# Ledger of designs, part 5: VHH binders against Mitochondrial Rho GTPase 3 (MIRO3)

Target 1, 175 residues: Mitochondrial Rho GTPase 3 (MIRO3), of Arabidopsis thaliana (Mouse-ear cress) (q9ma88r425to599)
Amino acid sequence: RKVVQCFVFGPKNAGKSALLNQFIGRSYDDDSNNNNGSTDEHYAVNMVKEPGVISDTDKTLVLKEVRIKDDGFMLSKEALAACDVAIFIYDSSDEYSWNRAVDMLAEVATIAKDSGYVFPCLMVAAKTDLDPFPVAIQESTRVTQDIGIDAPIPISSKLGDVSNLFRKILTAAEN
Key: E = the ipSAE of ESMFold2; O = the ipSAE of OpenDDE; V2 = 0.75 times the mean of E and O plus 0.25 times the DockQ between their complexes.

## First folded at step 1 (VHH)

Design E10 (framework vhh_rezetamig_d1)
Fold by ESMFold2-Fast, scan of step 1:
Structure E10 (fold): chain B 175 residues (1-175), chain A 123 residues (1-123)
Amino acid sequence: as target 1 above (175 residues)
Amino acid sequence: QLQLQESGPGLVKPSETLSLTCTVSGGSISSSDYYWGWIRQPPGKGLEWIGHIYYSGSTYYNPSLENRVTISVDTSKNQFSLKLSSVTAADTAVYYCATYSEDYWSGQSFDYRGQGTLVTVSS
């Protein structure tokens, strides 16, 4: 049984809490009050069956929400040592949410490089039940190609469609 | 204590470029705690967000203005600037520089704002 540590980044209102609640089997939550706590971290754990495996082997996927203090990055070098995959979630209907998520990815990638850590980074397009911001496809295609990562992975908490995201996280962690 | 002060011309001719500068004191423009931005208020109307910049150089513009707006930072002078091209009478407004500790501006929420400078677009 392999344990995969997935760090979840994203700007305010991007859908981090909704994704975590959906992952542990909770219903979709529009209420920002659902993750009240004195800590900067939230953990969700579930047992995920490996895609395509013929055996009954299960993996443990841990989603760790990384909270920033207000608008700044408060992530320490030591905290990134445990990261197997980083995901950067944004509201697909909001261009500012996209730009902030890209900025977060750049900052995390810089800290990882300076610290000698290597882990895959994935963009996650949340709220795909809403209309995308103008030129969203052109912008996301350009940026992801320029930085050498996969195209954003779409999810919708309202539609309950997150299975493809979990599969891609597990695949990225193995490569 | 952060203080912001706008400077620039009070009168701009139609079709020209408006250039405004904001001088920051009591704090560093290289801070990751803040976004540095511009808002305006046309006579008799509400506040309109123009755009802002993060210390990393990432810029965020109002889609209605993005083809005309450039915001830049000069860390050596602790200043940031607005350029608005192809101005018309509709660009007549009081312009404010502002800072936000939140990663998204959803209204008139800001941490600090300058006194404002009136810019009139007229021949």
Scores: ipSAE 0.000, ipTM 0.150, lowest interface PAE 13.9, mean pLDDT 72

Design E2 (framework vhh_8emy_2; at its last look DockQ between E and O 0.50; V2 from the best seeds 0.00; counts 0 for: pae E 4.9 > 2)
Fold by ESMFold2-Fast, scan of step 1:
Structure E2 (fold): chain B 175 residues (1-175), chain A 125 residues (1-125)
Amino acid sequence: as target 1 above (175 residues)
Amino acid sequence: QVQLQESGGGLVQPGSSLRLSCAASGFTFSSYAMHWVRQAPGKGPEWVSSISGSGGSTNYATSVKGRFSISRDNPSKTLYLQMNSLRPEDSAVYYCAKDSGYSEWDEGSYYFDYRGQGTQVTVSS
């Protein structure tokens, strides 16, 4: 029915591959998780429905992992025209991963503003099965309030706890 | 042939200042974010600070925020870390690291492509 394009950003080792594989129904421990064949563009497509609601409310969600270019910027202005929602994934146990994801969000938000594009940006806290880094709650609360976005959405691909994220993405893309 | 060479470490007293340098070669320096990471004896690596390729954005670990300043000189291909108000807890080998520059499906590698050999900082009276 309706197709939502979600651009997926995040530092290396944040769990982007695990999230995309989980979204298309592969298990976290599947030995093929690191054998995707492509290095340029990765897409995961699936349908998302609300529990207890009839199938005519189903929506198609596309997750596109974004690759950083050698020329010193992640993405052309033209590429952002296709973005309906951007998510920025970080490893919740790693302060460096958090800071890198925030930096990526700032860069993408700047490019979008300069290009006249408007789309929601969401932070995603991955690997919540691990212990959070020291002062993680204080830092994430302060930073997300300062930049005017919602608190990070927690997920764990290892525990299979990712369904809430996909519904939040679709909700953000609507209004 | 990415090469990173740190310098500027040494033995200093608590409350002192020290400036670390990292000379980079083998890649387009201005196109990549750069990081400082440290490792204390018996502990795992700890991220300290990052700077964007242009130098327009900087980030710091909570433990060093307000005391350390990261900077870069792209023409000279050099990364710096100015460390003020040093504490015994800051004693570690300090490494500069080149950002990977890519979000890749193969996440078997770490956040940064390369790390230098390090420079030892010891804060003791």
Scores: ipSAE 0.012, ipTM 0.357, lowest interface PAE 8.7, mean pLDDT 76
Fold by ESMFold2, look of step 2:
Structure E2 (fold): chain B 175 residues (1-175), chain A 125 residues (1-125)
Amino acid sequence: as target 1 above (175 residues)
Amino acid sequence: QVQLQESGGGLVQPGSSLRLSCAASGFTFSSYAMHWVRQAPGKGPEWVSSISGSGGSTNYATSVKGRFSISRDNPSKTLYLQMNSLRPEDSAVYYCAKDSGYSEWDEGSYYFDYRGQGTQVTVSS
């Protein structure tokens, strides 16, 4: 079976951990009193039915939550080699969250270019059940058009919305 | 024991300029991004601007871009916000805030856990 590695970027409070928990309902990177700082990886694994085929095909999707320090990256050049798809999640109600996600995309794209890696990048608008910041739609449409990627994929607390995201991730990985 | 102290607020007329300062202590100032956040009466907090630990990268809310300028002086551990072409809509209590860094997961307060007491800016109508 094929395993798809999806790296999940985004600023604090964008909804990255909530997305991973919704995916399988647990985290493989459990925090404990005696395990502080021993790992900076947080990920979720599940099976997802691949769309668009005559028969259903199950795929293993791994979502890896990635933290990016303000003055650099924790993610090594070699670790990025495992990325099949990168998603950049932002809180659609928070203009800072959007600006930071765009900066993270630029930072990851630079590392990938310098390392010779090619993988699709998707923007994900989280918390669409909250009020968006005043220019959210105009700004996100302009920026995604300028950099040549698809418009942000909206997600909310509805289960159907997150399942569609996972299938779109798999579709992007096949291109 | 993070300490942040804002100053430089006041009452000004529309179109005026004002410079806010934030004195920082209790952490390695140059290692953290810093933010300005404002809160108008009856509204939630609104992000205004951010600057990287080195000072090499800045970001602004669209409502202030082109009018406000964030800067920092790492030797003196001081954060600044230069506010030009002030409007009545800019009236708020302004807070400086320390970024949380990269060691925390995606949960927790972002703006208020590490902020000062604020400085009032009032732009007369």
Scores: ipSAE 0.218, ipTM 0.641, lowest interface PAE 4.9, mean pLDDT 77
Fold by OpenDDE, look of step 2:
Structure E2 (fold): chain B 175 residues (1-175), chain A 125 residues (1-125)
Amino acid sequence: as target 1 above (175 residues)
Amino acid sequence: QVQLQESGGGLVQPGSSLRLSCAASGFTFSSYAMHWVRQAPGKGPEWVSSISGSGGSTNYATSVKGRFSISRDNPSKTLYLQMNSLRPEDSAVYYCAKDSGYSEWDEGSYYFDYRGQGTQVTVSS
């Protein structure tokens, strides 16, 4: 079975951990991985099944949460080589969160380019249970179009709505 | 101990300018992004602007873009917010905030772990 490595980027409170927990079937309020103060890497691993797909062809998706220190990533250039797909999650109700996510995307894209790495990037608009920040739609559309990536994928971990994000991640990795 | 102290607020007329300052201490100032946030009466906190540790990158809320300018002087550990073309809707308490860095393991703050006591900005004719 193929393993797909998805690197999860996003600012604090963007919902990264919530997404990872949801991916492995933990409740939204499960803070077992969020409050341990650990410096360890945070992973979520699960199988993603598609309708009509034979079980032996199922893919394993690994979500790797990427931590940021100061103005940089803790992720090394070499580590980025393992990235099959990158998602940039932001709080759709927070303009700062969006801006940070865009900045991260730009930075990761630059690092990848400089290193000769190529992988698809997806924007993820989290916390859609909240009101979007002003001009959210205009900005997200503009930026994603300018960068040449798909429009942000809306999700709400709180509501359990992941909008087939995990399948979309796998699909992106196959392209 | 991290300390942030805002100053420069006041009562001004629409169209006027103010410059806010934030004196920082107790941490390596240049290593952290800094933020301005504001809160108006009866409203929740609103992000205004951010600047990277080096000062090389800045971001602004759409509501203030083109009117406000964030800057910092790392040697003096001071954060600034130049506010031009002020509007009544800019009236709020303005806070400077230290970026917490990022870790989902740190649930102690929003995007910042420390903020000042704030400085009142009132724009009224």
Scores: ipSAE 0.025, ipTM 0.412, lowest interface PAE 4.4, mean pLDDT 84
ESMFold2 (binder alone), look of step 2: mean pLDDT 80; pTM 0.810

Design E3 (framework vhh_8fcz_2)
Fold by ESMFold2-Fast, scan of step 1:
Structure E3 (fold): chain B 175 residues (1-175), chain A 124 residues (1-124)
Amino acid sequence: as target 1 above (175 residues)
Amino acid sequence: QVQLVESGGGLVQPGGSLRLSCAASGFTFSDYAMNWVRQPPGKGLEWVSGISGSGGSTTYADSVEGRFTIIRDNDKKMVYLQMTSLKTEDTAVYYCARDVYYEDSGWYSTFDYEGQGTQVTVSS
């Protein structure tokens, strides 16, 4: 599989735009609400290459930000047919952000099951440079184990620590 | 003002071929990677293919690999999508999209602008 389509879900202010900006090599922008570009869909594309090797087997990772409306996501069930990996990003310092991301994962998993689509789901803990909300680590580990997915993947766009996430997305798509 | 104008869509039978064209204006065309994205009826956008500013690098979605070819002509400020062996699942509105590809990093691209789209319908 040369191309991996990763759908990015998460509540407003969870860090979706910061993640996409980091992915495309832009500096983290605290005021990114005004930097949407001229497109209705927000995409970011990355080509993954083995260090020191030029190869025709290089993979392309596409991050598609799923837009939100009225605190829900704007995505038809038919659109999920194109999803290879879904990530659900939340602000690790905000309990509401965590709860909403879990709700989105449950909703997407239900739609996928009803439609016969199969793809891995990953939780992403953003803004790990901030203090986590109380009991977040224990509760997030339990919830992900109960659902049958891996523990949340920590990232910090402000600190530039996002490379591990991209590797995990590509690994999930291969499995 | 950036402008992208798609054309070449239409009704075609399964197994047929179409060539989509995108005419660009309002920017230095060769400085930007170009992409084709599509939106099937009732579905969201999906990325189809990309080509670097120089035309030296191309990428394709698995679903179209071997069937579609992306080409650009920087002198004419055009990007094309040659589609062969068309399937009913290729039915969609096709959009030409401008992005910025960071060649020195080899890693990043994002879409800044999209055209108005051209409808491709694959049906018997």
Scores: ipSAE 0.000, ipTM 0.170, lowest interface PAE 12.6, mean pLDDT 70

Design E4 (framework vhh_7mjh_2)
Fold by ESMFold2-Fast, scan of step 1:
Structure E4 (fold): chain B 175 residues (1-175), chain A 124 residues (1-124)
Amino acid sequence: as target 1 above (175 residues)
Amino acid sequence: EVQLVESGGGLVQPGGSLRLSCAASGFTFSSYDMSWVRQAPGKGLEWIGRIYSGGSTSYNPSLKSLVTISRDNSKNTLYLQMNSLRAEDTATYYCARGTYYDEWGSGTYAFDIWGQGTTVTVSS
């Protein structure tokens, strides 16, 4: 596929806006001023080249931030029809952020299964420039193994270390 | 609820013309820049052009002679007029709230809502 639709989930202040800004080449910004839990969809689009691979065409990656209302609004099955890969981003220093992201993954995976949609799910550990919460490595290892997904992908928008994530998203979307 | 709904797609003959529309709701349409984007089967996204809230337009140079973007703020509707259609114009056409940025020399698209798309097939 030449265009990959990546849905971005995660609790408020997990770093979603910072990731989208970094992806489109804007400077790191504090995402603490996110909109009021609206269901408005936020998009960022860019072309991604595979490093070291000669290709006559670049792959286009679309990051679609999915906002869920603060009142616990459930995502509809129709909204997932265009998803090629889902990422669940959390603040690696905040255990509450981790628990919220895991709950979101479970909810989205259930809706996808019930609707017959199949797409890979990836956990993304943001703000790795901060100290991790206690037992973070043990907890994330146990949960990802239990769910049957890969270990969380670390990023830091503040340090500009996000390129590994985009490579993994494109690889996951292939199969 | 913020949404964009495209319409007007269908089967057209090569050399023909077609006008697409995009109905906006749930936001103050007149205050936002709007764009058209397309995706041909098995190909990447291609930005077509934008129209600013004030009515000025900017186009992808490769498509400038073939398309016209307009808006009617009283109807909350965005339009794409296409002329001299070719087989390579076969694509799903999306309207989006936002614009294309070239500030960093790499070309970047930044949109915060998209429609579901309308399909245009150019075939004899």
Scores: ipSAE 0.000, ipTM 0.090, lowest interface PAE 19.9, mean pLDDT 72

Design E5 (framework vhh_rezetamig_d1)
Fold by ESMFold2-Fast, scan of step 1:
Structure E5 (fold): chain B 175 residues (1-175), chain A 124 residues (1-124)
Amino acid sequence: as target 1 above (175 residues)
Amino acid sequence: QLQLQESGPGLVKPSETLSLTCTVSGGSISSGDYYWGWIRQPPGKGLEWIGHIYYSGSTYYNPSLENRVTISVDTSKNQFSLKLSSVTAADTAVYYCARDTIYGDEWYTYFDYRGQGTLVTVSS
């Protein structure tokens, strides 16, 4: 069984936590007693099998959330050695969220290039049940085309269906 | 070194209650920085979160399971337990106990450690 490690990047409130909660079937739960944060990275795990595929092997997909700070994120070159695929999630209704996600992708791509790592990068448009900001579709199409990656993958927590994203992550992790 | 170990029967009859215990070694359940929980994986399917508990006794359950699930904690034994009532063949799965971390400003829980898993078969 092959393990696929997906690193999840995105600005605060882009939908990272909602995505991880959907991935493992957990509902959002905010306890007022949880006023202490961890410096450790967090992750969610799922064993995924493509629908309708007659395969003797199943893949284990690990979504690993990368911690983000207001002044950027701290990601070591060594940490990226474990990355099989990176996704960059943004709030499709928020121009700041889009700009920040693009900046994160550029930073991660630079670190990967400098370290000799090669892994696919995917943009993820979250909260597609909200109205997108003006020019978002044109801008996102241009940027993804310019850097040679697929168009952003839409998801919505209100729709409750993220199977297309998980399928694309697994496909991208293969040659 | 933190270790989590599941224990309980490998076979449960339909309509009965599944009972599992997790023993924590190399760390304290009373630390206050973590939730402790259960996840399961049915054959050929993905992981399903069951629920988690805080050392004070506060519990959070998967809505799909909440009418059948009870999680309890015993801080004196450094253990927490799962009871799943009215089991059917659909409850056949590998069950894992896990430590759930609290994520900063989002305040969601994600696991960072889990046990090796224990297979539970529901069969007459």
Scores: ipSAE 0.000, ipTM 0.121, lowest interface PAE 15.9, mean pLDDT 69

Design E6 (framework vhh_8emy_2)
Fold by ESMFold2-Fast, scan of step 1:
Structure E6 (fold): chain B 175 residues (1-175), chain A 121 residues (1-121)
Amino acid sequence: as target 1 above (175 residues)
Amino acid sequence: QVQLQESGGGLVQPGSSLRLSCAASGFTFDSYAMHWVRQAPGKGPEWVSSISWSGDSTNYATSVKGRFSISRDNPSKTLYLQMNSLRPEDSAVYYCAKEPYSDEGYYMDVRGQGTQVTVSS
């Protein structure tokens, strides 16, 4: 598909805002007509190009930062209907951030299963310019293997290393 | 207004058990993940345990894993921490905390007044 909807989850201070700020967006009229979700969402939209190939391989990626409302459930099943790929971002230097991101993945996976939705889930290790928390490599390897997902994708907003993530998101969304 | 009220702390001997409670009000309790955080005198805050909004997923800091158990009762809007095999190093003020809406906010931007746990021999 030409447009990929990526839902961005993660605990406070995980780097969600920094990631979206590095993903330069453009206006989408269709975003204002989103009838599915009653969840407040921040959007970042851009075109991702494959180097050295023609424009028919170009895809539009939409990053939606998922937020909770005080007056409602964390997520409605209808809100997940538009999800093509979900990423769960955590601060690689903080054990709390890792555990919370895993919790979020488990909850989203449960809602998707109960609703009959199928989309890939990716863990994103942010702030890789910082030292990892003790046993981080062992825990992240074990947990991702147990869940049956790929190893966490490292990024650093401070070092500008984020382009590989966007291509991996598009690849995952293609099934 | 979001309100969290911790209770159940006290002075106990090493090897004892305590059950902490956190009564929540002012928000949709069953829509948020909840956490227990502790702070000992002269130390920074230490994350202890977390539980998902549904109660299906729990996590623990390595220092308490196997000794503490987190749980929640969504109908009564109450969070619990069962603390077994208490050690002197568990002495701290224990706070419950709500998952923040925005990642731009302060860590533990919503927490109660805390309940003091003292483990002394």
Scores: ipSAE 0.000, ipTM 0.279, lowest interface PAE 10.8, mean pLDDT 73

Design E7 (framework vhh_8fcz_2)
Fold by ESMFold2-Fast, scan of step 1:
Structure E7 (fold): chain B 175 residues (1-175), chain A 122 residues (1-122)
Amino acid sequence: as target 1 above (175 residues)
Amino acid sequence: QVQLVESGGGLVQPGGSLRLSCAASGFTFSSYEMNWVRQPPGKGLEWVSGISGSGDSTTYADSVEGRFTIIRDNDKKMVYLQMTSLKTEDTAVYYCATSYTWEDSGTSYDYEGQGTQVTVSS
């Protein structure tokens, strides 16, 4: 089995904790090494099987919530070397959430390219049970065309929507 | 390459106890969170418990809180799951899994655990 490290980016209140909770029903808060406060991080782990796939192709998926500091995220380029897939989650009803998630994606994609790291980036539209902000829908076409990524993956409180995201993460990690 | 080997499963009566073990190699063990997850017959995977790299922080699924204890021995590179007051619904294949910390970089892993079967039956 192969372990897939998925880094979860997104602005405050985008639904990162809700996503991790839906994934396995719990997020894990690692507070053990307090030398600089950087170990205040959330993890969620599960093993994912696709219908019809044989057991020796099973994957262990790890969702790691990326720490938000001040007005954004703060990661060294070296930290991204461990990333297999990056997802960028936003509140689909909030214009500011969309703008910050797009900025985060562009920044991470630039750092990865500059550093010679290669990993797929996916946009995740959270809270799709709320009315989406119209500009975010229009902007999604620009983002996908400019960066060469898939359209945003919707999730809600429904389990089926979340399952589609996990499939997409595993598929992206295999390429 | 991460290698994880589970052991300690078996057949027990309801109300019994078992201790599961996970032997780890191929990474800096004390820098990574360890978890136990399980798959009951005909059902999906369920997260059971997690422990921080130092062992200072633990968390548990509601279904096992107060009955199971996760511990680690970083010197021996081992994670354990002490299970008490076992119920028939605890019957599952149990796996251990690792996660990444920010203090380590440039590492990707293969999970190689085959799991250990726990059967709770009269």
Scores: ipSAE 0.000, ipTM 0.130, lowest interface PAE 15.2, mean pLDDT 68

Design E8 (framework vhh_7mjh_2)
Fold by ESMFold2-Fast, scan of step 1:
Structure E8 (fold): chain B 175 residues (1-175), chain A 121 residues (1-121)
Amino acid sequence: as target 1 above (175 residues)
Amino acid sequence: EVQLVESGGGLVQPGGSLRLSCAASGFTVSSDYMSWVRQAPGKGLEWIGRIYSGGSTSYNPSLKSLVTISRDNSKNTLYLQMNSLRAEDTATYYCARDQWYEGDSYGMDVWGQGTTVTVSS
C-alpha cells in the first residue's frame, strides 16, 4: 500500500473545502478539535484502488490543506519535506483568485528549489460551472506553459466533476 | 516596526509623467501583496492597482493604460509609474500592504502617510 501526500494551496473561497469534502472515506481530520482557529492542518483521506493488474493494489491519497495567515503567507522548508505533489486551486470565475494561486505556486516552487525538494505542481481551476473572467483561458494556458507545468485541471465540486483531478495527482506523484 | 514611506510627489504639468516610490522597512515587499491607492481632495479612496508576491499585477480598469506598478526587491521599494497625467489625477497617493486572511484579500493593514501629486499648468 502506497501513501501519496498532496498539499492543497489556494486562496480562501477557491474551493479547497469543497474538494476535500468530495473525498470518499475518512473526511476531515484536523487538530482533534472542531476549532480550526490557529491550526494549519486539515486532511481528507481516500483509499484508491488501482486498475485491475492481476492483483489489485490499494493506495492512500491524503489531501492536506495549507492555510493562509492573516499577516502573510509563509511556508518553511521543513513543512515541504512530506509533500509528494502540490496543487494550487483557484476560483475560475475570479481574476484575483487566479493571481493569488499563481503567486502561491511561485513561492512554493522557490522554497522547494532552495530546499532541494522536487515535487510536481498542478494548477486546479475550480467552479468551472461559473463563467470565467475575460482573459482567463488564454492567460492561464500561457502562464502554466511559461513555468513548465500542465495546463490547469478543471473541476466543479458542485457538479461532481473531480475524478480526473485525482487521477492526475496520482500520475504526477509516480511520474 | 513595520513602516511604508511614499515619495516622488509634486507639481506636474498636464501630459507629464511621474514615478512615485514607496520604501518599506520592518518587512519585505516581495513577501506580501502591495497596493497603490489615491484620494483626490474631497473625494473617497480610489484603488489604483496591486502587485502580488510573485510579481504579477492587477489594475483598476479605468487606470490600466496610464499606470504601471513595479518593485525593486534589492531596495525593498515599490514604484508607481504614471503617464499622460491630467488635472483629475491630482490626489494624495498611498502605498499599502495587503493582508492574507480567511476572506477578502483587500484587507490593507499598513499604510504610508501619502505623497501629494498636483497636476496643474
Scores: ipSAE 0.000, ipTM 0.152, lowest interface PAE 14.6, mean pLDDT 69

Design E9 (framework vhh_7qbe_3)
Fold by ESMFold2-Fast, scan of step 1:
Structure E9 (fold): chain B 175 residues (1-175), chain A 120 residues (1-120)
Amino acid sequence: as target 1 above (175 residues)
Amino acid sequence: QLQLVESGGGLVQAGGSLRLSCTASGSDYAMGWFRQGPGKEREFVASISSSGGSTYYADSVKGRFTISRDNAKNTLYLQMNSLKSEDTAVYYCAAGYLYSDEWETSYNYWGKGTRVTVSS
């Protein structure tokens, strides 16, 4: 019933397309993940029901992939007014992917603060079926504490393990 | 209300070097350098992300100019090497939300500029 707009940020090959495909119930495909940076608009829509409650708490989630160009995101501050939850996804095996996702989060947080927008920001560690980059857990713990956000949410689109993320989006959207 | 103050401009000989500085009241912004030469439109020079982890350069300055920042000092720098007469311009410090070369829509705060003159 209520629509929750989730903007998905992240560098090329972070797993944005795989996440959107998994969200609408499509099977993971390695090829779909390799070209997730696109000039075209990409979005996924699904209705999610909170456990233990009837239709009055049903919500429509919209995951909208934010386009990227030259390692920067293509989104005006005016467009950000529609954001209810910001998701920053990175490849957990790639330190460069992590650094770019952190930079994007800092940039979006600055826009929100200056514009008076208030929405939760979530870090998402994708491709957890792969080995993490060196010192990944120490680095991610330090940075998320410094920024003041929750620890990264692990997912694996290849293994179909994304349920924890959907639950956290619903919880964040209520606050 | 972010205020930007540029410094370091001056007269320099072709082939020389010059370092520009820009002091900001905070480090939460993506920042960049832009320039406007005599009788020309304002053009992008270089940008740097809020963390300093990513940089982007105009093709005309790539390999010659280096953008950097010191967030502890709230200062942005532009190291200009191998200067050419075409680099003569007023250089502006800018801060904004989008890390990109699209200056008209990406940058909301601007300094007053510092003049750089390159003689042959």
Scores: ipSAE 0.000, ipTM 0.160, lowest interface PAE 14.4, mean pLDDT 71

